# VHH binders against Citrate synthase (ctsA): the designs that were tried, part 38

Target 1, 373 residues: Citrate synthase (ctsA), of Heyndrickxia coagulans (Weizmannia coagulans) (p27660)
Amino acid sequence: MVNTNQFIPGLEGVIASETKISFLDTVNSEIVIKGYDLLALSKTKGYLDIVHLLLEGTIPNEAEKQHLEETLKQEYDVPDEIIQVLSLLPKTAHPMDALRTGVSVLASFDTELLNREHSTNLKRAYQLLGKIPNIVANSYHILHSEEPVQPLQDLSYSANFLYMITGKKPTELEEKIFDRSLVLYSEHELPNSTFTARVIASTLSDLYGALTGAVASLKGHLHGGANEAVMEMLQDAQTVEGFKHLLHDKLSKKEKIMGFGHRVYMKKMDPRAAMMKEALKELSAVNGDDLLLQMCEAGEQIMREEKGLFPNLDYYAAPVYWKLGIPIPLYTPIFFSSRTVGLCAHVMEQHENNRIFRPRVLYTGARNLRVED
Below, E stands for the ipSAE of ESMFold2; O stands for the ipSAE of OpenDDE; V2 stands for 0.75 times the mean of E and O plus 0.25 times the DockQ between their complexes.

## First folded at step 13 (VHH; framework vhh_7b2m_4)

Design k07 (from g02 with R31Y; at its last look DockQ between E and O 0.65; V2 from the best seeds 0.00; counts 0 for: pae E 6.5 > 2, grease 29.3 > 24.2, SAP .681 > .668)
Fold by ESMFold2, look of step 13:
Structure k07 (fold): chain B 373 residues (1-373), chain A 120 residues (1-120)
Amino acid sequence: as target 1 above (373 residues)
Amino acid sequence: EVQLVESGGGLVQAGGSLRLSCAASGFTFSYNAVGWYRQAPGKQRVVVASITSGGYTYYSDSVKGRFTISRDNAKNTVYLQMNSLKPEDTAVYYCATRSGVWSTYSFDVWGQGTQVTVSS
């Protein structure tokens, strides 16, 4: 007896999971992370504070933060075999494909892969947090026939990540700005990639498999890459007047314009975007000019006036990453690296109170066809 | 030809003031940030202050509250007012800007530098 099965395409509006991790409060215009407002966290806390909050349950004191930093330093290096595998990829591989492969191969080095205990998964989460930045940065170098850049023990987590990407030690300003971007991207309720990770975890598959699936999901054209698209528009336009023309042209064609709108911040600029706009001002002052800033300000004016839309995080994060010297193809992999802590938290939560996802279909195909001989 | 010319350096006693000027020729400041950098003996060149064409200012922590950067777009000139000078401010001061936005370059157009010496 099958009655009342409702077909809901895309699961729109379906509450698929219980979580204590995060919540997009559209009524009160908040992004809630473990009970805290993300904006409040982003103003006073660094990425390792968020890591501790999401994985250990609390904002760390100084001793706990020092311990966490030392734990992660032990995990920065990747096995040589990871570099060798990445070196075998065709040079045409996208950095997200290289990331997917690297995360998948890491599972092969885990001697307790079938153990899903909390303590074992927590160790894996720290390994992934340490190693994914190396994989992200050095897969790019390998794909461009460049030598890998090794992490340095005297650099912080975020400084090392940026250093491995650019080959240059960041200034204190650059480190602070990059670290803040990691905080702002760290967790966002249940996007497709996080849901994919929970679906895989619900089979009691391993953390690496769940993250591998999440990488694949985030690469999807309808999910990741908005910050890349913003920077591509800015490059194509070249000038303030070029960008105005580009936006008006897209509006006349009713094309989707990346970098605007957010489910929580529908009626104002995303406060995270405002933080990145201030970072762009600082970087423009120290790194040469404010053309990108002027272009972005013109674009926000046009979109406000023509559509009543406001910048989201990606709109201002894109030119910030450009000013930090980050290649555009790495914007999405960096997004994933930031989201790693949230994904690990979600997989661990799923493992520890699990129900397998088993949806049904609405069958609309033929019935009763005869098998002819 | 793009040129930056610094002026206003010299010898001052601790607690004193000095005003540096950076005059630009051969390009427009429409998009150019102009920065002041300094290089103390045996040290690397570091940013002191900078200002965008739109007037946004940045200061290193070591000079906040003591130094003020400003620009006069009509005269194509950027100023650094240095107050409450300390012996640690002794350095060659350079004015710098970028030649273009669409590269990964840092500041790549530099003046000749001007010596600032603060006596104890």
Scores: ipSAE 0.014, ipTM 0.516, lowest interface PAE 6.5, mean pLDDT 89
Fold by OpenDDE, look of step 13:
Structure k07 (fold): chain B 373 residues (1-373), chain A 120 residues (1-120)
Amino acid sequence: as target 1 above (373 residues)
Amino acid sequence: EVQLVESGGGLVQAGGSLRLSCAASGFTFSYNAVGWYRQAPGKQRVVVASITSGGYTYYSDSVKGRFTISRDNAKNTVYLQMNSLKPEDTAVYYCATRSGVWSTYSFDVWGQGTQVTVSS
């Protein structure tokens, strides 16, 4: 019998869910997605392949992929009411908050909100995958008093997403790199946002509620905010020497350096980070500017030498997104958009095999207090 | 002032080889990325190859496996070895570098260009 009376701070190491979706194999350095290594898939497969794998259970053939893409394209538009609601937000609002609101509002437009059947949830997932990129991109535009950008049907899913953000059609290389980033962010076992989504879903609440909670979780700087922090740090430093100085200063003050370390990847570099590093190299070459790469490499070396820490995905994703012309405040929202498919998969699985999460507490407060007569 | 001076262009038969050189001055060459662009008649200027200060290279798909970019920091020179040339490679080739700092833009400083003509 599992001793359920033991307090485990942060639930570290606790098995909280049974799943067929994903597994982080730290021994073999694999990110298992529905039986495949995500890293291996990322070399030859795109984001839509991952979407199909996670939601349909199989890697799609060309016809299936085309059908999926067409399906998603039909879902790009969002109700005008969403735009209106977003327009009511203060201009100082963070895009993650806008995203949270947008996702929440979508629930009100679902005429089958209480239907949790697999087919209904699946349809809902595709709707969300279609709409969330729009919400992400246009949240930024709206908050900056720009006109919303309309999706382009002639672009790929990833190209359209990037287009909606930047207002420019991406190059083939940009599209490829951006799509790869979406693949890499798509699923990662049971991080806080996924766990949150499952917790909410376990009440048999709707998928929108679960995702809304996931957005809130991901907003936290200990979860999704690292990519923004990294880029801000790089901007502050401006030079390689400046970055070295900045890092040493922070280390001397025992400050946490964002973009380094991972609870799962403690002894080795996150392989996803390595892939983004390669992307950075490519973009650095084509752009004619490798300053960010040099800075990041210097930082990587310092952190390895001084702390034995390695870059995580966010560390190299940040400068990549910078070079793609993506505003810093959208780094985390893009992360969420990518993770949408994984979150939906988890929520669907939870609904299909549900047990409500109801943990207990170690009570450390006062006892036996009485009201005096 | 940043100066890029290309050389090595000319007429060559299909299947032949050329080596372009670009002499750079007016900036710290070893700390900057350099590249080659080409512009065919009636077409837009497009990147052919680039190399960062750290030696990381990029090649367009059309020239991958045939062209090689390299640099000699001691000579402030970047090279483009072009093998297995095709008529489609006919263009004015421009040496390029980046003068801006902290930008998402592409190369923005160019040489005068050198004509490469590949005959059938």
Scores: ipSAE 0.042, ipTM 0.431, lowest interface PAE 2.6, mean pLDDT 92
ESMFold2 (binder alone), look of step 13: mean pLDDT 81; pTM 0.818

Design k08 (from g02 with R31S S53R; at its last look DockQ between E and O 0.02; V2 from the best seeds 0.00; counts 0 for: pae E 14.0 > 2, unsure alone 64.4 < 65, placed apart)
Fold by OpenDDE, look of step 13:
Structure k08 (fold): chain B 373 residues (1-373), chain A 120 residues (1-120)
Amino acid sequence: as target 1 above (373 residues)
Amino acid sequence: EVQLVESGGGLVQAGGSLRLSCAASGFTFSSNAVGWYRQAPGKQRVVVASITRGGYTYYSDSVKGRFTISRDNAKNTVYLQMNSLKPEDTAVYYCATRSGVWSTYSFDVWGQGTQVTVSS
């Protein structure tokens, strides 16, 4: 009998779910998704390939990929009511809150909301994958009193997403790098947002509810907020020397440096970070500005030397997104958009093999208190 | 005033090689990225290759494996070695640098250009 009386803070190391979706192999430095190494896939495959792999269980052939893309393109539009709801938000609202609201509202338009069959959930997943980029991009525009941007059907999925954000058609390089970032953010075993989604799903609640909860989880600075924080830190520093000074100052004050460290990757750099670093190099070269790269490299060195910490994905994703012209407040929403496919896969799996999550507590409060007559 | 002066262009047969040079002045060369662009008749100016202050390079897909960009900071010169030239490489080649800081924009300061013509 498993001793269930042991308190494990943060559930560290606890196996909470059985899954065929993903596994972080820290020994071999692999991110396994459906039997493949995500890092290996990222070299040759795009985000839609990953979508097909996670939802259909196979890497698509060209015909399948085309069909998938067409399917998603048909789902780009969002109900006008969503735009209206978003328009009611205060202009000071963070895009993550807008995203949370947008995803929540989508549930009300699903006429089969209570249907959890695989085929229905699959269709729903594709709808979400089509609509969430729109919500992400246009939430920002709306909050800044700009006109919503309409999707372009002639662009790829990733190119359209980036276009909707920036209002400009991306270059081939920009598209490639952005798509790669989506691949890298697509799935990562059981982080807090995925666990949250499964917890909600375990009540047999709907997919929208699960994703809404996941948005709320990801908003936390200990989860999804690091990319924004990194870019703000870089902007504050302005120069390489400034960044060095900033880091040393923070370290002297025992402040946490965002963009470094990972619970899973303790001894080595997150391989995804390395890939984004390469992307940053490419963008730095092509646009003739390597200031951010130099700053980041200096920071990486300092953190390695002083703390033995390595960059995580967010550390290098932040300056990459900056160079792509993406507003800082959209970094985390983009992360969520990418993770949508993984979240859907997990929720679907949970619905198909469900056990309600019901943990207990180590009670440390008062006992035997009675009201005196 | 920033000056970029290209040289080394000319007529070459397909399969041949050229080496372009760009002499830079009016700015701290070693502290700035430099690049090569080209513009073919009736087409837009496009990036060929670039090199940052830190030595990071970029190549367009069309020239990868054939062209090499390098810089000599002591001479304030950037080079473009062009091998295995093709007729489609025919264009005016421009040396470029950046004027902006913390910008997402590409190179925006240009030389006068040098004509490269590759005959079939």
Scores: ipSAE 0.048, ipTM 0.555, lowest interface PAE 2.3, mean pLDDT 92
Fold by ESMFold2, look of step 13:
Parts: sequence; structure tokens; C-alpha cells
Structure k08 (fold): chain B 373 residues (1-373), chain A 120 residues (1-120)
Amino acid sequence: as target 1 above (373 residues)
Amino acid sequence: EVQLVESGGGLVQAGGSLRLSCAASGFTFSSNAVGWYRQAPGKQRVVVASITRGGYTYYSDSVKGRFTISRDNAKNTVYLQMNSLKPEDTAVYYCATRSGVWSTYSFDVWGQGTQVTVSS
């Protein structure tokens, strides 16, 4: 019989894994990535710096970064079969379902699938980092009966990703802002999707299977989509006064309001949100239209005054993505694409020091029922 | 399929009134925000008024106090009452909504438009 003192619903607070990758330090108010404060990294480093740090263990020098970029560029294209499979999906398919399918199919092209050595998994991680942006962007185009947008070799990683989404080469400002968003989303300790990936990896299943499970987890309403939800509220409200009314109405009904609160940054605005707020100001100035900024600032004030809550990253990332021309249905897929490096690091870590996750249950059902003779 | 059909446009003297209607099929207004936009020749289409799924209304500064947006969810229709019309209100008026979960933009379903002409 299981000791009920060991039953912890939802595993709340359970330390489920050992990791050298990251943790949420609530005592010191830091998100720690390989020993660095993510905030400090995000001020001066780009996404490929984070990729190298998470997968190779160090912030790259210039030669290492150039080599990494060249390695990723070799992986931008996907097999034609991926495009064919995505083309078979009903046009009503959800973008996260298309992404899950595309990631799953990639495994069938890996000729060393049973090999879990570090160097082989590292090559897979770079393949996934190269190909997932293509799958994300072009699944959207295929589902909307548009021609795929081919990657461009002369663009940076983040510029190429945004280009494939919008069909237009980004400006330097747009590239910088999008790249920063990828840094800020890149790794976050052990969210449900990362835990799912480690559970799958713990069986010695492959990296693609682990990421496929992570996509499935992230699609769940209680896990992913907060940035989509924020933009949907702004859309519904349409005006500063509309958004104020919407928020007061939700507060009066005690409804949860996405985009506010963070486990680490509880007493102030999430510094990552502050960076995206500055990005929104810059994009609004270029466009000459600051309505979204005004709406978000009004909402920030209301939530501070009414609940003592502060914006998290998703609150300001959502309108930034809108200003970049990104379709709302791609917000969660882009989040996954950014998180790919962290997921790969976790799966590799799990494979290299593994113990299978094998929980038990507290059985509360009937016992000893008899089948009639 | 979601469809929006505008009606009620026409020619009116300055100071007069018109009431535009937008009839919807294939969705319910209680599920989505609905907006009225207008486009003068050679100009960008701009928002005039909108109403959220919860009934909150927005008006551009150029029409506040003169225009009223309302919805009748039982008839699946949205109205724009336009009073004290001015020549600068002359435009094609469109109603629009967000079609659902997979929309990429604030409004992605549009009616065909109805002409409003306000004479001096």
C-alpha cells in the first residue's frame, strides 16, 4: 500500500530531476542559465550565443559563433517529404498539431536513430534548431494555401526565421527584437513540456520523440498560449477604454488574466517584459501608431492597482510579435522553436545520466470485485 | 462560412443621419468583437467604431458623440447609427470581425462595403 504522505498531486514542489542547465532561484530573484543570470545574458547576447552556451557549455567566441551559424545554415532546409506530409493535413488543422507532426516525421530521416551518444545527439540538436523554424513558418503557409517560403542563406538565424514567417526581410530593428525574444524564451528550468521531454528521454527513447511529446504538452491550455491569449484580449478590446473595461469586468468576475505574474519576479515587472515594452515603444515609433502600447500601459496600471500584479514576458511579447507581422496562431509555435535548445539540452542531460521515471499510484477504486461464474 | 453583409448606406445632407446594418451568418456576435471601418478614396481603411464581445464600445475621436455602435445578438446584427453627418464622413463603410481561433489579425472577415456620401 502506498504511504499517503508520499502522494503529491501534480508533483507540486517535487524535485524531479538533477540538472546543471537552469533553475528558478526564487530566493535571489534570478533565472539561472548554466550559471549566468538570464537577465544579464539577454542584455548583451543573441540567440546563437545561448544555443552555444546550452549545448556546448560556453558562451562562444567569434570563431565558434561563426562555425555554429554555418552549421545551422546547413540544416535550414527540410526534406520534401515534410512538406508533403504537412500538405496532407486538413486546412483546419491547428498550428501546434502541424508542428507536432512535422517534428515526429523528422525522426524517420535519421539513419542513426538508436545512437544516443553525446556527439550524435548534439548533431540532432543542431538539425532540429535549423529545421524547426522552417516547419513552424511553412506549416502556417501550407495550412493557409500559400506557397512555402524558402530559407535565405544570407540572413542571420533570427532574421531568416522571421523572413520565413512574414515573407519579407526584416529590418535591423525587427531582427534585433525578434532575436531577443528567442533569447528570453530559450530555457526555463522544468516546465511541463521540459519535464515531459525528460520523461520520454528517460525510457531511452529518441530526441525527436521527446520533442514531439514536448509539443503535445505545450499545446495544452494550462501550459502554452499565454502570449496568444494576451493578444486576443487586446484584439477584443480594440481601444484603451475597451481594454480597461475588459480587465475590470474580468476582475469583477474573478477570472484569471493572462500576462501577469511570474514565479521569480513577484514584486516587480518581469525584467524580460520591460525589455519587450521598450521594443514595443521602438516599433510603435517607427510605425507612428502607439495604440497597443497605450492599451498595455493602461492594463499594467489597473493590474498593479487592483491586484498588485505585474506584467510577465508574455504580456509585452504579444504586441511586439503583432507589430513584427507575426500571425497570432504562430506565437506558441515560435515559443517552442525558441525552447528547442533548452529541450535538447535537457534530453541530452537525461540520456547521459539516466534513471527512468516510474511513479506509482494511490489506488482509491474498488477491490476484490468478482466475475460471476 | 462566416459572412457579413452591410446595408443602409446612401446619400445624405450634412447634419443628417443614417443607420448602417451588418448582418452576420456562420458565427455569433457574442463570441467576437465587431468593428465598423471606413475608407475614403485613396486613403487607408481606418476604424470608426467597434464593440467587444462583452458589449464595450470604442469610437474614433472623429465620430465620438455622433456615432453609436450597438449589437442585437438575437438577430445576429450590428448597427452603426450615424448622426450629425459631415462631408468628411464620406467613405465606403465596412463591417469586420475576427473569425475565430486561427485569425492572424484583429479583423480578418470583411463585408463588401456600403457607400455613404454626405453632401455639403
Scores: ipSAE 0.000, ipTM 0.190, lowest interface PAE 14.0, mean pLDDT 87
ESMFold2 (binder alone), look of step 13: mean pLDDT 80; pTM 0.813

## First folded at step 15 (VHH; framework vhh_7b2m_4)

Design m1 (from k07 with S53R Y58W V101T Y105D V109S; at its last look DockQ between E and O 0.56; V2 from the best seeds 0.00; counts 0 for: pae E 13.0 > 2, unsure alone 59.9 < 65)
Fold by OpenDDE, look of step 15:
Structure m1 (fold): chain B 373 residues (1-373), chain A 120 residues (1-120)
Amino acid sequence: as target 1 above (373 residues)
Amino acid sequence: EVQLVESGGGLVQAGGSLRLSCAASGFTFSYNAVGWYRQAPGKQRVVVASITRGGYTWYSDSVKGRFTISRDNAKNTVYLQMNSLKPEDTAVYYCATRSGTWSTDSFDSWGQGTQVTVSS
C-alpha cells in the first residue's frame, strides 16, 4: 500500500481508482478490457464490438451490433451552431482545440445535462460516439476553409469516419485498417486523460465536462502528440539514410524520440505496433511505395540497438494514417475519438460509485507572510 | 524517360500458364516499386499485383494463389507468373512503376501492354 504521507511525483505507481473496465498487465503484456485481451479481440473484432463490450458489458451478437450501428448513425449530425462556432475559430487553431471547443459546446444542447443516471449517460455516450467523428473531421475542413463533409449513412461507422476526413470513400482494406486502429486506441487503463476525466466526473460534473478535460489532457505532447511527432520526423528525414541521421543526431543530443517506449511493453515491441506495422506493409504493397516502411524499420533497428527501446502504437500508426490520406493534425483528434468509448465507460463508472478526488500537497512555499501596514 | 516493355503474352487454354516479363529502363529500377495492371475490354484498368523495393508483394483477390510477381534487379525486369489461367483473365496486361510517393495513389508509367487471351 502506498504511504499517503509521502509525496509521489506524478503519482507513479499509485493506485488511484478501482475499476472493472481495464487493466494493463505488465507481467503478461496484456491489455485487459472487461476481462478480454484487447489484442486478441483486435484480431477478430471491430470497433463497434469494443464499444458494445465497454458500454454494455458484453461482446455483441450480430443483431446487437447492427442495432448499435444504427443507433450511432442516427447521432452523426451535429447542431448547426457547432459548425458556426468552429467557423469562428482562427484558421491557425489546432484541431485538438477545435475538438475541445466542440465537445464543450455539445453540453449546452443536452436538455438533461444534470441527469447522471446510467441510462442517460449511456445515451450520451452513444451521442458522443456519433458526433465526435463529425467534429474531428469537419473541424479540419472548416479550419482550412473547406466545406464540411456530410456523413454517409450507407457506410460503416469507421468507413464514414474516414470518408468524412478524406472526402473519399475508403477501400475495404483502408476501412479495415482504420477500424483496427480505432480498436487499438479504444482503451488503456488510466492514462492522464482518463484520470482527468474521472477527476472531473468525481465532482459530479457532467460527461461533456469530463471529456472536455480529457481533450485538454490528451493535447499535451507528452500524452497524445507522439503520432504527430513521428510523422513530422519522417517528413523531415525524407529518406532512410536521412532518418538514420536524424535519429543519431537526436540521440547524441539526448533528445527524446517519440514513438518509442511503453510502460507495459518494455522488453519487446508493443503488439499493437506490430499490427500497425503489418497494416503499413499491406498499404505499401498496394501502392508499391514502401519508403515509409523502410524508414520506420531502420528507425526501429537503431532504437533497439542504441537504446533498447521498441516502437509503440503511435510509431507505426503515424505512417499508416499518412497513407490513408489523413492529415497530421488529425492524428491526435482521431486518437481521442477512438478513446471516447473508454472515457465514457470510466466516467459512467465514476458516477455510479463516486468519491471526490481530493489529494493534499507537500507545501514548499513561503509561510507566515503578513501584509505590511 | 521511363520505359517499360511488356512481353510474354499470347493465347492459352483455360488451366494453362503464361509468364509475363517487363523490361524497365530510364529509372533506378531497384529503388522503385513495380507492378502489373490489366484491362479487359470495356472495363477499367485494375491492379493485379505489385512488388515493393523491399520485396513485399500484393495481389488482387481474383488472382491470389494463381499469380506470382517477382523481380530481378540485376536485369531491371519484373515478372508475372500466371498459373491456372481462366477466361476471366483475358486482358491487356501492363507493367507499371511508381516511386517517391507516400500516398495510396496507384502506379503510373505503363508500357504498350501485352495481350493475354485465355480460351475456354
Scores: ipSAE 0.008, ipTM 0.286, lowest interface PAE 9.6, mean pLDDT 91
Fold by ESMFold2, look of step 15:
Parts: sequence; C-alpha cells; structure tokens
Structure m1 (fold): chain B 373 residues (1-373), chain A 120 residues (1-120)
Amino acid sequence: as target 1 above (373 residues)
Amino acid sequence: EVQLVESGGGLVQAGGSLRLSCAASGFTFSYNAVGWYRQAPGKQRVVVASITRGGYTWYSDSVKGRFTISRDNAKNTVYLQMNSLKPEDTAVYYCATRSGTWSTDSFDSWGQGTQVTVSS
C-alpha cells in the first residue's frame, strides 16, 4: 500500500495508473503507442490508422480503414442545438471555452448515457471524433460572425477538418501535413488532461464529462497552449532580428521559452519537430515565403548554443499551422481534437478496470474553533 | 512590372535532357521565391519544382531525382535541369514568382511559357 502519511505535492513521481495505451520511454528515447514507436507509425500511417489502433487495438487493414472512415463521416454533423448554444456565447469567448461548452452539451443528446459498456463507449468515441472537429472549426466561425462551414463528402477526415477551419479545400500537400500533425499529437501517456479524464471516469461518470474536464485542464496555461505561444512570439517579432532579440530578452530574464525541450528527446531535436520543420520547408517553398522558417532556424540555433535545448513538436507545428491558414486561437482546440482518441481510450480503459481516485490531505488549518450563537 | 521570360524548351527524345531558363526583370530576384509549373494538354497547371529566396528547393514526386532547380541571383535567372525525360513530361513549362505581401499562399506572376515535347 501507499503510505497515507506521505505528502507528495503535485503527485511528483507518483505512478497513478496502469495502462496498455502509451508510455514515455526515456531509456530507449521512444513515445510508445500500443506497443509501437509513434515516430515509426508517423512515417507511414495516418490519423485514422492511429484511431483504429487506440480504440480497436490493431492497425487497420484497408477494409477496416474504409469502414472507420465511413463511420466517422456519419458523425461529422452536430445537433442544431449545439450551434444555437454556441451562438449565445459572447463574441469574446475563447475557442477552448466554446469547445468545452459544446462537448458538455453533447451528453444531453446521448440516449444511452447510463450505459458504460465497452461497445457503447466505443460508439461515443466515434461520435466525439466526428463531431469535435465541427465544434472546433465552427465555434470559431460563429464567434467571428461567419457562416459555419459544412463538411464535404469527397474529403478525407483530416482534409474536412482543415476545410471546415479555413473555408478552402486543402491541397494534397496541406492535407498530408495536417494529418501528420494529428498523428503526432494523438497520445502522450498521462498529461494533466488525460489524468483529469481518468479521475472523472474513475467515479463512473460518463465519457463526455471526462472529456469536458480534459478540455478545462488543457486550457490551463501550465498545460496547453505552447503551440499558440510559439506562434505569438513569432508574430510579435515579425523579423529574424526581432525574434533573436525576443529570445535573448527572455533568456536574460530567465523566462521559459515555449517550444523547446522534451522529456524523451532531451539531447536532440524532437524527431516530431524535425518532421514539422520539413513540412515548414515544403509549405514555404510552395507559398514563396520562408521568413518564418528563417526565424525558426535562428531561434533553434540560439537555444542550442546558449542553453543546450532543442525544438519540441510545438516549435515547428506552430508555424506549420500558420502556413496552413489556421487561426492561432484554434491551435489548442486542434490539439484537443487530435488527443480525443487517446482520451477516449484512457476513459474506456479506466471504466473497464476501475478504482476511484480518492486522495487525502495534510491538514494544516485551524482546529477546535467554537461556534458562537 | 515583374517580367519573367522562359527559354530552353523544344523537342527531345525520351531519356534525353533539356535545361530551361527563367530570366527575371523588374524586381530584385534574391527577394523572391520562384517556381516551375507545367501544364499538360487538357490538364490543370501544376507545380513541379520551386526554390525559395533562401535557396531551399522542393520537387514534386513526379520529377524528384530527375529535375534540378537552381538560381543565379547575379544573373536574375532560375534554371530547371530536366534529365531522363519521359513522354509524360510533355507540357508547357512556366516559371512563376510572388510579388505580393508576406505570407501569401500562391505565386501570382507568370511567364508566357516554353513548350517541352518528349517523343517516344
């Protein structure tokens, strides 16, 4: 048993869950997803392959992948009531707040909400995977007084998601790059949002509630938004020399620089960041403007030389998303949309072998105070 | 204001080589990315290679390993070396550049094109 007198703030070092889903292997420098190296998967597999792996346990064959794609297509549309609720939000609402609202409301449309059997939760997972991209993209449009963008039947899952965001049909290159980013963000062991989802699930609350809590956790500035922060720095700096100045200023103040460092890839560039750097090169060449690439390369050099730190996924994913036409406020919601499959897998795993999380406190407050009449 | 002139096209046997040139005027060449596009009969114009102002190159899968794009900023010229030509490379080849604002997603200034015909 765990020593109940031990106070471990922040749960630092506590192993809180058993899982077969994922593992950050610092010994072998791997992100393990259902037994596979994520980097190896990302070379040849798309997001729907990862969805099948995480939810069904295997990399799909062609028939299984086609069935999955058709299943998800049936789930892209949201109830009109979701659009109505989102339309009532103040136009100053952040897209993560709109996302949280939309996910929470979806529970009210589930006619089997009390049923937590594997097959029912799996159906919910596919519904969430279909609907969350719509909520993410179209909540942004609603908040900006723009018409919602409906999915198209002839676009893939990832192409439709990007299409709903930008209002323009992506090129083959843009679709490939965006799909890759969803693969790379899909699962990451037990970050705070995944732990939050498992805590909620441990009470036998529903999958929608668990994901609602995960959205709330991910919005916290100590958890999510590193990709937004990277792009905000680049946008503020506007030039290569501006970005060098910005980084030197932050370093002189000992501020943490978002986009650098990773638990697994401590001594080199995160290979996922390397993939996104190549994507940035491709988009810059086709677009005809490599200023963001040059800024990012200058920043990479400064951080390597002055701190021995290397880009993580967010550092290069951010300018890639900018080149894809994605508004900065949607970077975190897209991250959540990608992570939905991992979150669903974790909630299902928790429900199927559950023990409620029920920690204690070290009480340091007043005692024996008296109530006066 | 921006002017692009392609040259070097012609008729060539399958397996042969051609070198296309794109001479630029009316802008400072080193500040602009340049792309080569082609349009086969009855098809849409597609990009085959590009080179950024910083010198990074990109190639479509259909030409990678066979075509090489390069630039000579002193001469304001971009070249496309086309080796191991195939009949499916038959097209009008255009060079293009962007002249617009930062962060646009398309090239907007075009040359008149040069015909490449590969016989088998």
Scores: ipSAE 0.000, ipTM 0.243, lowest interface PAE 13.0, mean pLDDT 87
ESMFold2 (binder alone), look of step 15: mean pLDDT 78; pTM 0.787

